# Designs tried in a protein design chat: VH-VL binders against UPF0166 protein aq_448. Part 29

Target 1, 96 residues: UPF0166 protein aq_448, of Aquifex aeolicus (o66756)
Amino acid sequence: MKEVLMRIYSSKEENLEDYINKLFEGGIRGAVVLQGIAGFGKGREFHSEEIEVLSYELPVVIEVVEDREKLLNFLKENRETFKNCYITFERVKVWE
Below, E stands for the ipSAE of ESMFold2; O stands for the ipSAE of OpenDDE; V2 stands for 0.75 times the mean of E and O plus 0.25 times the DockQ between their complexes.

## First folded at step 11 (VH-VL)

Design m5 (from c2 with heavy chain D33G Y101T F103L; framework fv_necitumumab; at its last look DockQ between E and O 0.26; V2 from the best seeds 0.00; counts 0 for: pae O 5.7 > 2)
Fold by ESMFold2, look of step 11:
Structure m5 (fold): chain C 96 residues (1-96), chain A 121 residues (1-121), chain B 107 residues (1-107)
Amino acid sequence: as target 1 above (96 residues)
Amino acid sequence: QVQLQESGPGLVKPSQTLSLTCTVSGGSISSGGYYWSWIRQPPGKGLEWIGYIDYSGDTDYNPSLKSRVTMSVDTSKNQFSLKVNSVTAADTAVYYCARSTDLWSGYFDYWGQGTLVTVSS
Amino acid sequence: EIVMTQSPATLSLSPGERATLSCRASQSVYSYLAWYQQKPGQAPRLLIYDASNRATGIPARFSGSGSGTDFTLTISSLEPEDFAVYYCQQSYSYPWTFGGGTKAEIK
């Protein structure tokens, strides 16, 4: 019915493995982790690969494309894990 | 602080279209993050969720009414509206507009006072 | 669709008594449950959200408990203004649905 692109903005130290494990075990169609070269968040602290390569502070984005209602139910079932995450949603059309 | 007020005709003839508007004050629909719902209550009976709309016009409707219901939003007027086509006596109810706080905890924290719509010839 | 069943349909009690209202979901709604009070001629008023959190301005005598499929609204000591109809509502899955209501009336 409706497909959405969800992005979870995170870092390698920001509980990333827990997010991925929850997504996998929750039956989500798939997830891709994209590694950022540089970025900053609400704290406005810059992170870049030249500074952070050994600290695991580099930004990552977890992308999920999924049926909207399935994804919303998944997030509700895992509220404690995701309720304070920085997450965006966009409607997308999937070309098969 | 946030207030919702229903408006529209109180009497509608069978087979016509019921049309209601909810005006929001003390807050803004365009801010996002909230869902705007219509809920109805036949006299002496319980509550039925009709559907919601968000600031972008995205909707979900109760499947029991989906074929007959259309909602719209006008963010410039801070209003959202309900249309129910092909009404019968079964559509006689008090109609409430209400705000849902968020998708995570979907409950209705602000309600309009309700408006009775009677379907009668 | 998730069916919400409230019991009893009518609860006849005296002021000062403890009221226990039950709400059962046809499948797990986790903690996505709210309780509302409705007095004659008025819109519903939110009492409890997320199964157990009291809404702003709601007296402490109102409390909610439960998770999954079985939920309870408790009024520890009924006041005269508490005689009304109470509805539960799930928000786990669309369509969002309400229970049939429990009417609290004076014995």
Scores: ipSAE 0.330, ipTM 0.802, lowest interface PAE 3.8, mean pLDDT 87
Fold by OpenDDE, look of step 11:
Structure m5 (fold): chain C 96 residues (1-96), chain A 121 residues (1-121), chain B 107 residues (1-107)
Amino acid sequence: as target 1 above (96 residues)
Amino acid sequence: QVQLQESGPGLVKPSQTLSLTCTVSGGSISSGGYYWSWIRQPPGKGLEWIGYIDYSGDTDYNPSLKSRVTMSVDTSKNQFSLKVNSVTAADTAVYYCARSTDLWSGYFDYWGQGTLVTVSS
Amino acid sequence: EIVMTQSPATLSLSPGERATLSCRASQSVYSYLAWYQQKPGQAPRLLIYDASNRATGIPARFSGSGSGTDFTLTISSLEPEDFAVYYCQQSYSYPWTFGGGTKAEIK
C-alpha cells in the first residue's frame, strides 16, 4: 500500500552507529545494514578492497521498509544526520 | 502523447454499482512508472481524489470511499476501471481518470475529458 | 486528511493585471503541492508541480511559490484565456486533497 524501501548509501563506517540509532529512536520498524564490495558516490570517489590507491572503506547500504509518510517525516526531522547521504525510495509490497 | 478516455454508463440508479473504464493510449500502463487515478467533481463543486491503481494492481483508495470502491487494471487492453457500489445522489459527478507520475509527486499530468455520471431513480 | 484552503474564493481582475492566489494547508505538505487550471466543460490542467515547477507548455507568466503550509500561484499579467478556476492539491499525505478553488473572473 504505502510502504517503501528506503536505501541509505554511505561509505563512512563511523556514521553507521548514528544512522542506526536515529532509525531506532525514530521508531522505524527495522533496518538492515549491507556491505558492498565496491562502489562510488556523488563525490565520484571509488571504494573497493581490490584497488590499493582507492579508499578501503567499503560502501554500506542501509535498507529500511516503512510507511512512506513516516519515512519522510523521519528524514525531515533528521536532516542534519543524513544530509550527506544518498537516499533512494522504491515502492514495495510487504508480505504479511 | 498519452491520452486517457473515460467510458461507461452516464446514468446509474440508486443502490446500484457505478462502473467506469479508462482507456489509455499513446503510452503503456505496463510501463510501471505511473499511478492511474480516478478523480470526481460534483456539479459546481471541487475535486475529490478517489484512488489509484498501478500496473501490478496495487491500489490505494480515499478513506471516504474505500468501503465502496474497487479499481482494477487490464494491461492487455491498456485499461483501468473503477467501481463504486451502493451509489446515492451524492455520487453524481463528472468522473475523471488521470495519470500521476509517482507516489511522492502525486500530481496529475494527464487527464481524460471526464464523463458525467448521474445517480437518479 | 490535510485540508487545503484557497483564497480568495473569487478574484475579479482585468486583463493585464497581476493575479495572486493563495493556498493554505492545515499542516505542512513541504513542497508536495500542485496547481491546476480548469475551464468550463474541461478537465483540470496541470500548471505547477512541486510548488514551483511549471509543467510542460505552461507560459512563463504562471509561477508558483511557497513551502510548508503557505503557497501562492501568481499570474504576472492576466491574459483573456487565464480567466478560469484554479485548484491547489497536496500529495504529501493520503488521501490526496484539493483546495476549494479560486475563480478568476473578468472585472
Scores: ipSAE 0.018, ipTM 0.720, lowest interface PAE 5.7, mean pLDDT 90
ESMFold2 (binder alone), look of step 11: mean pLDDT 93; pTM 0.954

Design m6 (from k1 with heavy chain Y52E; framework fv_necitumumab; at its last fold request DockQ between E and O 0.24; V2 from the best seeds 0.00; counts 0 for: pae O 2.8 > 2)
Fold by OpenDDE, fold request of step 23:
Structure m6 (fold): chain C 96 residues (1-96), chain A 121 residues (1-121), chain B 107 residues (1-107)
Amino acid sequence: as target 1 above (96 residues)
Amino acid sequence: QVQLQESGPGLVKPSQTLSLTCTVSGGSISSGGYYWSWIRQPPGKGLEWIGEIDWSGDTDYNPSLKSRVTMSVDTSKNQFSLKVNSVTAADTAVYYCARSTDFWSGYFDYWGQGTLVTVSS
Amino acid sequence: EIVMTQSPATLSLSPGERATLSCRASQSVYSYLAWYQQKPGQAPRLLIYDASNRATGIPARFSGSGSGTDFTLTISSLEPEDFAVYYCQQSYSYPWTFGGGTKAEIK
């Protein structure tokens, strides 16, 4: 198995539920949504809990560990859903 | 620039084990997250991917050869090796070692010159 | 496995002519397609990756196009050194597979 850590960068206000649902429906092993304390995106707008009273714009990272080929197929099949997302990949070793 | 060079016996008897080594220079096997592959080409025929290995020893083999193929890596020598068990005349081919561009795309940007291995009694 | 089919098997042309080589995949490989050139007694050399990107050092006369299942390698004007065998290869799913090759011969 050639496993990869995929990180999807987003925010609380964006389509997080849709992303998670797509990952689930796609048979992905698992996904975790991490909320950032602060950050900024492509627009260079800084968001933090201190600035955002409602915290809707806080940075969010969805982490997924899955086989490389499976992720490739998943993203190709769900291109429209994730077309505006910033996504990174890192090779990982899984201990089981 | 990265260079690859195959080495090993050019003649193997039927039922024996084919053993080849690829020596990489100009770059480390452990760097870049690359996979290192073996590809063979029977005389006058096309190309067949045998399998790949990374620095950690993670392997993936062609299902057509999986039962007979074993690859290993020696990071200290910057080498990776191929073994093919129970060879027959069908295993006669020029064997190439090659590097994949990255872990995401499986095409090959660097190749060895290839070494002919003939299976004959 | 994904089967790659190349056509024609042999292409006879003269220097200066345009060469068009076809590669078809048994299922979609999106843009994960590479082209290689192989001259007699030499290892294959990467020409095109991701369907349309020229590898480093590859002359502009080589171009790749296509997506999904149908791909084309074009040599706008053949040079004498371009007469060789050309292979396509899908880099979408394991096992990696190559086409049967197209031999470009001098007429």
Scores: ipSAE 0.110, ipTM 0.778, lowest interface PAE 2.8, mean pLDDT 91
Fold by ESMFold2, look of step 11:
Structure m6 (fold): chain C 96 residues (1-96), chain A 121 residues (1-121), chain B 107 residues (1-107)
Amino acid sequence: as target 1 above (96 residues)
Amino acid sequence: QVQLQESGPGLVKPSQTLSLTCTVSGGSISSGGYYWSWIRQPPGKGLEWIGEIDWSGDTDYNPSLKSRVTMSVDTSKNQFSLKVNSVTAADTAVYYCARSTDFWSGYFDYWGQGTLVTVSS
Amino acid sequence: EIVMTQSPATLSLSPGERATLSCRASQSVYSYLAWYQQKPGQAPRLLIYDASNRATGIPARFSGSGSGTDFTLTISSLEPEDFAVYYCQQSYSYPWTFGGGTKAEIK
């Protein structure tokens, strides 16, 4: 079985709650949301805690560790939700 | 315009390893965004997906074949390759290399012309 | 593994007739379904992707429909060059699997 760390790069302004709800309803093992303190994307607009009045524009990363095939099927089942997300995968060894 | 071309021996003896190479032109494997597949078709029969590889060398194989199959990629030569170990007459087929589109669509938009590999003594 | 079943195995029609080819998946593949045409001695040619989108250069007489488990390729008016074998293929879940094919032949 291939275990992977999936990272979904997002922001609180996007539909973060919907992403988490989809992951939960899809039976994904678990997810954690990490909040970034600064970053920029394709628009090249820099965001940081020193500048933002509200934290909702700050970057977040959703991390999931799960079976690769299960995650790929999940993404395809929820194509409209995730097709425009920046998503990365890394192989990981899970201590079990 | 992307083109794919298979190359390798057309005759392989039983129990040996068949080895095929696909050369890609008009596009670059190293640029990413695509999967590179091997698909075979026994004479007069249907299509069987063997496996795929991406630019980084990560692979997915058909479970029915994965114990005997290895794929590799050489981005500097713009090539990807297939090895099938311990072949028998059942491995006689036309072997195609193909490009599949991005993850969200997953169809084979470019195919090589195919190469017949015969397994016989 | 998702089994793709095509029917009929052989479809005998005359030029100008409408062809309807069926493909059924053993479980939902949503819209992750492609159709290919293969003539003797040639590689398969992509006709339809995502169940209903024509690939570049494919004539409008080819159309695909369906979602979930039941899919149809329709050729509205057969041309002589359309007599070939047609395969469906699911791209929802590994391993990618093809149907057994439908041979369209002259009646």
Scores: ipSAE 0.549, ipTM 0.852, lowest interface PAE 1.9, mean pLDDT 89
ESMFold2 (binder alone), look of step 11: mean pLDDT 93; pTM 0.956
OpenDDE, look of step 11: ipSAE 0.032; ipTM 0.745
ESMFold2, fold request of step 23: ipSAE 0.352, 0.354, 0.435; ipTM 0.809, 0.797, 0.833
ESMFold2 (binder alone), fold request of step 23: mean pLDDT 93, 93, 93; pTM 0.952, 0.953, 0.952
OpenDDE, fold request of step 23: ipSAE 0.022, 0.019; ipTM 0.740, 0.736

Design m7 (from a5 with heavy chain V102F Y103T, light chain A50D; framework fv_gevokizumab; at its last look DockQ between E and O 0.75; V2 from the best seeds 0.00; counts 0 for: pae E 6.9 > 2)
Fold by OpenDDE, look of step 11:
Order: C-alpha cells, then structure tokens, then sequence
Structure m7 (fold): chain C 96 residues (1-96), chain A 123 residues (1-123), chain B 107 residues (1-107)
C-alpha cells in the first residue's frame, strides 16, 4: 500500500460534521480534526478567537492517513462535498 | 517546454511483441501529480486508452488488453515504455504517448501529446 | 466501462459561426471530462479539462460546460484554424474512455 497524509483545510462552520461522516461512510481508516487558533483562506478574511464571537469560523484541519488510490476514489465520489476545500497530500510511511 | 515523442518498430509480425518507447522533456516523472499514458488510434477510428503510469510507479491498464500490456518508466532517462504481446492485425494503429496531470480531487487530463507513431501488424 | 457518445460525427460550419459539440456519458462522470482537438499531422491538443476549465494558451472562444452525463464544447466564433476533429474523454474511472469524435468541416 502507498499511504499518504491527506489534510483538509476548513472551518467549523463549513460542514465539518458532514466531512467526518463522509470519511467514515467512505470506509476511510481514520480521521483526526485539529483546531487552529487563527488563520485565513480564499476570502482573505482573518479568523481568530479575538474576532469571532463564538469561534465557529476558526480554522480546522482534518488529517487522514490512507492509501492514495482509495483517497482519490473517495474524493471522486464526494466531489461536491469537498469541492471548496483546500486539500493537500503528503507521502508517509506507516509503522505497523 | 513540454515535449513527447513516440518510437516504435513501424512493422511487427503477428504473435510478436510490440515495444514502444516514449521519450519526453520539459518535465519529470519524479514530480507528484504527473504521469504518462499510452493511447492508440486505428485508421479512421476513435481513440483508445491503453495504459498509464504515474510518478509513484502506479500502473493502470485497459482491462480489455491488460493481459498483453506492460508499462514501465525510467525516470532517469525520461522514458516510458509499453510492451504489447501476441499482437494481431487489430493492434495496427497510431500509438500516442501523452503527459497526464492529476488534480487534488482525482481529476486527470492529457495536457501534452506526442505526434504518434504508426505501427502496422502484418505477416 | 463508461461509454462516451458524440452523437454528431460531422458538422459543417462557417468562419464566425457559434458552434456547439455535445458529449454524453453512459453514467455520471462528475465533471471529470476533457475536450481535445486533433488535426492531421499535429499533436492532439487539450482544450478543456474538468468540464469547464480552459487550458492555458487556448483561445477564450473555446468554453466547456455541463454536468452529470451531458457536456458541451462551445466555440463562440469559429476561426479558420478551428476546423478539426474534437474528442471528449472521461477520467472518472478506469478505463479512461473517449468519444468517437466530431469532425468540424468548412461549409
């Protein structure tokens, strides 16, 4: 298997629960959600706890380690869900 | 500037093995998101995808021809090779190699093509 | 396999015309669709990828649209150099497959 680390950049307001559910339903082996304290994206709007009243728009990164081909197929099947996300891939070696 | 060029034997006898080579420049198969594929076109007919190899040495084959196809790459030489065994007259076609770009979401397209090389299978 | 159908095998038009070429997939391909131009003696040229993204260097008179199973290539104002054969191709799943082509001829 050729595993990669996939990172999905998003925010709490951008259907985070839906993303996780799609990953789960897609049979992805695991996902971890990391919350940032500040950041900005395509809209060039800065988000932080100092600006956000309830911090709903704080940056979030979803990390997934999975086979590259499986992830590509997953993203094909879920194109509309993730079309506005910023996604990166990094080769990783899994210790098992 | 991206360029690809196919090379082949021109003429092959039935039951023999056809060996094709794609030589390219302007890019490297060590670059993530890049691949090279083979497509053929019989005279007066449409295009048929044959095989593909990507930067991570993942190989894909047309299921209809998989048992006869072998694709490989030599990154250091900027070459991709395709072998087709047990050829018949049906394998007569112009053979193209093309660079493939992969998007983050799994889309792919052939953004640069070679001129093609004609291969005729005849006794 | 996903079959790609270009129902129009040949089309006659004049310089300056608006031309539309259609491509239909046997199943949804989720915009994983490219358009190519082929001229005799020249390398195949990519025009559109991801259904509607214009390839760098391609004139803006070319555009792509569509979703699901139905896609179109549009040339807003046909130029003399645009007479050629045009192919659609899906990259949604293996094996990748092409339409049979539409030959655009001078009227």
Amino acid sequence: as target 1 above (96 residues)
Amino acid sequence: QVQLQESGPGLVKPSQTLSLTCSFSGFSLSTSGVGVGWIRQPSGKGLEWLAHIDWDDDKSYNPSLKSRLTISKDTSKNQVSLKITSVTAADTAVYFCARTEFTTYGDSYFDYWGQGTLVTVSS
Amino acid sequence: DIQMTQSTSSLSASVGDRVTITCRASQSISSYLSWYQQKPGKAVKLLIYDASSLQSGVPSRFSGSGSGTDYTLTISSLQQEDFATYFCQQSYSYPWTFGQGTKLEIK
Scores: ipSAE 0.021, ipTM 0.730, lowest interface PAE 5.6, mean pLDDT 91
Fold by ESMFold2, look of step 11:
Structure m7 (fold): chain C 96 residues (1-96), chain A 123 residues (1-123), chain B 107 residues (1-107)
Amino acid sequence: as target 1 above (96 residues)
Amino acid sequence: QVQLQESGPGLVKPSQTLSLTCSFSGFSLSTSGVGVGWIRQPSGKGLEWLAHIDWDDDKSYNPSLKSRLTISKDTSKNQVSLKITSVTAADTAVYFCARTEFTTYGDSYFDYWGQGTLVTVSS
Amino acid sequence: DIQMTQSTSSLSASVGDRVTITCRASQSISSYLSWYQQKPGKAVKLLIYDASSLQSGVPSRFSGSGSGTDYTLTISSLQQEDFATYFCQQSYSYPWTFGQGTKLEIK
């Protein structure tokens, strides 16, 4: 299987617009931003909608469904932009 | 402890098929983000990447030899095999297998290597 | 194919010296670069990945740096066991390619 779901774990404070612009400029078919209501990362600082005075710390996930090689080449071409992001891939089947 | 060991025929006649086996321990190719590659080194010369197979059975070959190479794995035996058809004296080299680990954003590197096995192509 | 060039094929130094080994790619490889040590009769050893990240179990006297097309491996205080041949390798695009090697000889 060549199709994958890529998830980029981020927050509103972490250059979200820049990530979306890079995906668009890189010819990625589409991206969806999902907003989390609570979460924590490697630093183990808890973030939630009820705790954050400024919503910039709320967790978000950017989801992209695309060809695996296209996404890997995209990440290589944009290494500086995404070098500190937590990113996962899952195989998916796309119904056409 | 991660360990890899190559085995092969030692001597192969020209035009025959060279078969190599990499046996490893301390990891499994059922683990996401892991693969095994083959690299060779002719005497006194540099390293040449040949082929790679990952946990997901995705295979990659050096294009200059692709028509002659076949890589496969047996996950239950912790083995990876490489076949090179129609060998010539130019295929005389030490052959290494090595583990790869997928890093963030696609950087791949060979973190553990076998000791290498010499294969000589001669009549 | 991306050519990796190590312009120095051999280099002599004394124990305690600071040594640098260079590697140049024929195009930008965005830090997709690793360094390996090869000693006679021993398995090849990974030293550095991602251009500058030190592999677990590698002495801290080894470091990597560089970006774009130009990369270096540095040994801050050379030890007897560092006599070896050193290779760089790019993983930016297939085929993955290695530099020709730099043999480090202790005076």
Scores: ipSAE 0.057, ipTM 0.727, lowest interface PAE 6.9, mean pLDDT 85
ESMFold2 (binder alone), look of step 11: mean pLDDT 91; pTM 0.936

Design m8 (from a5 with heavy chain V102Y Y103E, light chain A50D; framework fv_gevokizumab; at its last look DockQ between E and O 0.54; V2 from the best seeds 0.00; counts 0 for: pae E 7.5 > 2)
Fold by ESMFold2, look of step 11:
Structure m8 (fold): chain C 96 residues (1-96), chain A 123 residues (1-123), chain B 107 residues (1-107)
Amino acid sequence: as target 1 above (96 residues)
Amino acid sequence: QVQLQESGPGLVKPSQTLSLTCSFSGFSLSTSGVGVGWIRQPSGKGLEWLAHIDWDDDKSYNPSLKSRLTISKDTSKNQVSLKITSVTAADTAVYFCARTEYETYGDSYFDYWGQGTLVTVSS
Amino acid sequence: DIQMTQSTSSLSASVGDRVTITCRASQSISSYLSWYQQKPGKAVKLLIYDASSLQSGVPSRFSGSGSGTDYTLTISSLQQEDFATYFCQQSYSYPWTFGQGTKLEIK
């Protein structure tokens, strides 16, 4: 059994509710959303509270601690929802 | 250019251990998102996946043969090895190695295959 | 294990024909499906990945479709070099499994 910290990086806050609903309905044990002050993603379009140009979109990171196999199966079943997200995994130890 | 080449003994006696080596070029198993798998095809039959190893040294085995299979890699030599213990006539097949590289967050398909090597288990 | 069924083991066709080959999974595999071509004496070749994505270097007459449990490989205008055995594979869960194959023969 491997527990991992999954991070879902997104450049669009409007999709957040859909992501959380999918995680909840998919039986994921829990999720927390972290709002970034600045960042950029796959398109390399920079987003920041301090950016003056064309975008006021704030970056978000959804963190989930869960069994690795369960998360991978979840992502396979919800491929279209998360296709534009950058996703990373790190092994963690969970305090009981 | 991605290339894979299987090498093996050709002929193996029953009850012995079959050792196969996949030598490859044009990619490295140090690269995130890359893996190598083994597939076999008995004469006149379909394909059977045997095992897979990825860049992170995660290993997966076909449960029907898991107790007999060992997959390993030597990243410095660009090689992946498969051992099958206690062979019988049922293990006579062409053995392929093939690369996996996934488009997004999952290993999915074999994009490059070796030519295959025939292994015959003789009595 | 997820069983992959290609209901037709052999089919005959002529150059220029439109050919379809089907593959059914015993459960939904969420488009984690690939198609391969195998010819005697040649290396196995990936044609289609993710159910419908064409592998680089594969002629555009090949296409894939389907979702859930039912998937199809289509050759829109059969060429002489397309006579081969075709098989599908699911990569949704271990063990990864292949269909039995469909041999495409000259009529």
Scores: ipSAE 0.035, ipTM 0.710, lowest interface PAE 7.5, mean pLDDT 84
Fold by OpenDDE, look of step 11:
Structure m8 (fold): chain C 96 residues (1-96), chain A 123 residues (1-123), chain B 107 residues (1-107)
Amino acid sequence: as target 1 above (96 residues)
Amino acid sequence: QVQLQESGPGLVKPSQTLSLTCSFSGFSLSTSGVGVGWIRQPSGKGLEWLAHIDWDDDKSYNPSLKSRLTISKDTSKNQVSLKITSVTAADTAVYFCARTEYETYGDSYFDYWGQGTLVTVSS
Amino acid sequence: DIQMTQSTSSLSASVGDRVTITCRASQSISSYLSWYQQKPGKAVKLLIYDASSLQSGVPSRFSGSGSGTDYTLTISSLQQEDFATYFCQQSYSYPWTFGQGTKLEIK
């Protein structure tokens, strides 16, 4: 198996729960959501707790470790859900 | 400038092994998202995908020909090779190699093609 | 396997015409669709990828549209150099498959 670390860059208001549910329903082995304290994206707008009233737009990163082919197939089937996300892949070794 | 060029024997006898080489420049198979595929076209017919190899050495084959196909890469030489065993007249075609790029969701397209090399299988 | 069907094998048109070529997949391919141009003695050229994305260097008179199973390549104003054979290809799943091709000829 060729396992990779997939990172999905998003924000709290960008259907985070939907992303997690799709990953779960897709049989992905696991996902962790990390919350950033500040950041900016394609819109070049800076988001932080100092700027956001309720911090709903703070950046989040969803990390997933899974087989590359499985993830690619998953993303093919869920293009509409993740169409506005920035996604990266990094090869990893899994010790378990 | 991206360029690909196929090389082959031109003529192969039935039951022999056909060896093809794709030499390319302007890119590297060490680059993430890059791959090289083989496509063939019999005279007057459509295109048939044969095999593909990517930067991570993932190999894919047309199931109808999988048992006869072997694709490999030599990144240091900027070459991709394809072997087809037990050839018959049905394997007579122009053989193309082409570069692929991966999009975010795993979509792939052939953005640069070689000119193709004709291979005739005949006794 | 996913079958790609170009119902029109040949099409006659004149310079300046608006030309439309269609491609249908046997199942939904979620816009994993590319269009290629083939001319005798020349390398196959990518025109459109991801159903509607114009490849760099390709004239803006070429455009792609469609979703699900049905896709279209459009040439807004046909030029002399556009007479060629056009193929669609799906990359949704292996094996990757091509349409039969549509030959665009001079009327």
Scores: ipSAE 0.018, ipTM 0.718, lowest interface PAE 6.6, mean pLDDT 90
ESMFold2 (binder alone), look of step 11: mean pLDDT 92; pTM 0.939

